VH-VL binders against o27767. Designs and how they scored, part 2

Target 1, 219 residues: o27767
Amino acid sequence: MEKKYPRILFRKRLKDLRKDMEEVSQKTLKTHKLAVDLLMEYDEEKKEKVIKNSRAIDDMVFNLERKAISLIAAEQPVAGDLRFIEACIKVGSHLKRIGYLAANIAEAAEKLKDEEIPRRPLEDLKHMSDFVQMMLSKGIYAFLDQNMEMARELRHDDDKVDDLFDQTLEHVTRSMFEDKESISYLVNLLFIARFLERVGDRAVSIADRTIFMITCEKP

## First folded at step 5 (VH-VL; framework fv_cixutumumab)

Design s39
Fold by ESMFold2-Fast, scan of step 5:
Structure s39 (fold): chain C 219 residues (1-219), chain A 119 residues (1-119), chain B 108 residues (1-108)
Amino acid sequence: as target 1 above (219 residues)
Amino acid sequence: EVQLVQSGAEVKKPGSSVKVSCKASGGTFSDYAISWVRQAPGQGLEWMGGIIPIYGTANYAQKFQGRVTITADKSTSTAYMELSSLRSEDTAVYYCARGRYYYYGMDVWGKGTTVTVSS
Amino acid sequence: SSELTQDPAVSVALGQTVRITCQGDSLRSYYATWYQQKPGQAPILVIYGENNRPSGIPDRFSGSSSGNTASLTITGAQAEDEADYYCNSRDTSGNHVVFGGGTKLTVL
């Protein structure tokens, strides 16, 4: 029967989909890191690279979705394979949005490039940035490695990002009250903090998709 | 492993149409975008357009809009490029190429189909 | 007019480094892809995206970009690298593919 040969090709195509997920994930991690690096040292070429990478990620995700839909249409996958393919579509959507957030961070960083940022808000943002970068790496690798224990750790870390955002908001607001001229540029620091929080949320969503995918594969 | 096999050379008169085929040999077709790129003698590469077979979506370069039609038949794993209202300036080698998307690089190319428009 | 511009010719001595450049406004927003073409043959993908090499392409080939310029660098050029090199990217609208005019590389 035709089904015997298509199943061999299906497994090959499924492995190719896995490879594509790894490639877009790596591009997303690199792009996010480039964007947050702009907060420490602004560089116009790095900003342009972030924008280009964001668009490349968008293209890669479009390709992944197309391939995933083709697999579902052609092969009518069993529950475990279907959940993996669906997870790829959902995770791809999150990676695409993380790419957009990197572009947003880069644009906000550009607006801060010529300003001297007060010490406490800057330290808060650096701390939040480090934590979110760690969460993003964990979420992505939990998915790629199909590591449910690592994915579950993200849920415990989720509240910390909200706390860090609230602390950053309080210190930025205080700095604005102490120096009204800072409002025009410090609002961009708040936008960056909000974008970082949204990246954290996307990392948790990736981890949640990983947990759902794994649990649906159990008998 | 995967090859794109193109149809044979064509000699056409001005005002006619030509339809070039590109068949995926070795089985990969639906998961890729297929682009058509031409090259006139001694000239550079020129993108004409492409198709994403899974969606049936075609995209055309502005210069060729209205004259080129790109289609795909998934059952035969074959893409087609039809160019109408041929002029002597359309004499070229026509390549099909596949990639994950039009903009992401074409990693497998056909050997080309020579189309000569003579008067 | 051409959206992406390349020098028509460049030379390099065997074993030396050569840089082939591509310039255009769209390169500020999109990465260039590079193809190698030898006489009578179809193009071969050399670099795509930022700096990705397809399987089978030697690591002496690398890509970079800065502002409106993209570059293909060949470190330690070999005789077999003699070919035409084409850059391609998106047009300024982002919706179509455009090629540069090509650069003929001569390895001396």
Scores: ipSAE 0.008, ipTM 0.504, lowest interface PAE 11.5, mean pLDDT 85

Design s40
Fold by ESMFold2-Fast, scan of step 5:
Structure s40 (fold): chain C 219 residues (1-219), chain A 119 residues (1-119), chain B 108 residues (1-108)
Amino acid sequence: as target 1 above (219 residues)
Amino acid sequence: EVQLVQSGAEVKKPGSSVKVSCKASGGTFSDYAISWVRQAPGQGLEWMGGIIPIYGTANYAQKFQGRVTITADKSTSTAYMELSSLRSEDTAVYYCARGRYYPYGMDVWGKGTTVTVSS
Amino acid sequence: SSELTQDPAVSVALGQTVRITCQGDSLRSYYATWYQQKPGQAPILVIYGENNRPSGIPDRFSGSSSGNTASLTITGAQAEDEADYYCNSRDTSGNHVVFGGGTKLTVL
C-alpha cells in the first residue's frame, strides 16, 4: 500500500510507465496503419475504429502524463530516470498528435472514397505513405528499445519525406490543371500528404528525444 | 483473427543452411514485431531474434549474431528465419510468434517447424 | 547466459496455491510475461505486464513483481495446469528478449 519501501515503489512505477509507453506506442502504430489503408480500400467500420482509437490514445497519453508528473514530483529521480520520465512525456505528446493525424487522414480518405483518383498522384501518395510508416515504426522502436543508432537514421529519412511531398504536390497540381473539376476532391489528397509529412516530423522528434535521453546532448 | 502458418519440417546436413517461413493470415502483419524462438528437444525456449516488418529492422540475440538472418516480405505477409552453418546442436523446433507489445505478450504463435540436423 | 533464473520444478496438490518465481536484474526495469507450454504444443500466453490476463485465461492465474523478482501464482491449481511455465522479459540493455529456464509444474 502506501509508503512501502520507496526505492522498490519507485522502480515499480517506472516499470508501469515503460509498459504504458509500449501499449500506447503499439496502438498508435496500428491506428496510423488503419488510417492509411483507407486510401486503398475505404471501409466505414475501419474509419470508425480509427476515430475510436484516436480518442483512446488521447486518454492513454493523459493518464501516462499524470503518472510521469507524479513520479517527478514525489520521487526526486536521479538524472537518467528523470530524462526517461521527461522523454515519456514528450514522446507521449507526439503519439497523441499522431493519433489525431490518423483521424484526419481517415476523414480525408472518406471524402475520396467515391472519386476516381489519377494514377500518378495516388502512386506518389502510396510511396510517401510506405516511407512514413517505416519512419514512424523506426522512431517508436528506437525509443522503446533505446536504440541510438536507429534513432540517428531518422534525420536523413526526413529529407526523403520532403522530396516525396514535393513530388506529390507537383503531380496533384498537374492533374488539377488538366481537369479543373478534380480540384474539389484532389485537395483532400494534398491534405493527406501534408498529414503524412507531419507524422514524419513527429517520428523525427521521437528519435531526437531518444538521442537526448541516452546522450544528454542535442541530436 | 490472426494465425501464423509455418513451413514444413526440414532435415539438413551439418554445415548447410535452413530457411523457415512464417505466413501471417489476418491483417496485422506489419503492426507488430515477429519473433523467432527455438526449443531443442527437452530444453527451454530460446529467443533468436525478431523483425519489425513495416521497417524491416531485424534484431538478433548475441548468440546467433552472424549466422541468423531474419527478413520479412510485406507483399506476402511472410517472415523468414535463415540459420547458416548448421550443427547437430541446432536440432530444434523453431517457432515464430507475434509480439503484441514488442517483445512482451507474444500472443499468437505458429505451430512450430522441426529442423533436424544429422548426417 | 542465465539472465532470468527459474527453479526447474515445483509441485502442488490439486486445489492448492502454487507460486512460480523468476529472478533477474532486468526485472527491476521491465515486467515479466508468462507462458504455459504443454508437451508437443506451442506456448500459450497466460500473463503479460504485471498482472494482465488474455481473453480465455482463467482468473486463478495472477502475476506479481517486487524488485528483481516476478511471480506467477496459480490459486486453486487444477489438473490441466500441469505444464512447463516460462518467464520472459527484456534483457538489461532493453534491446533483446530473454526467457527463463522454465519450471515444470506437477499437480499431485
Scores: ipSAE 0.183, ipTM 0.680, lowest interface PAE 5.2, mean pLDDT 86

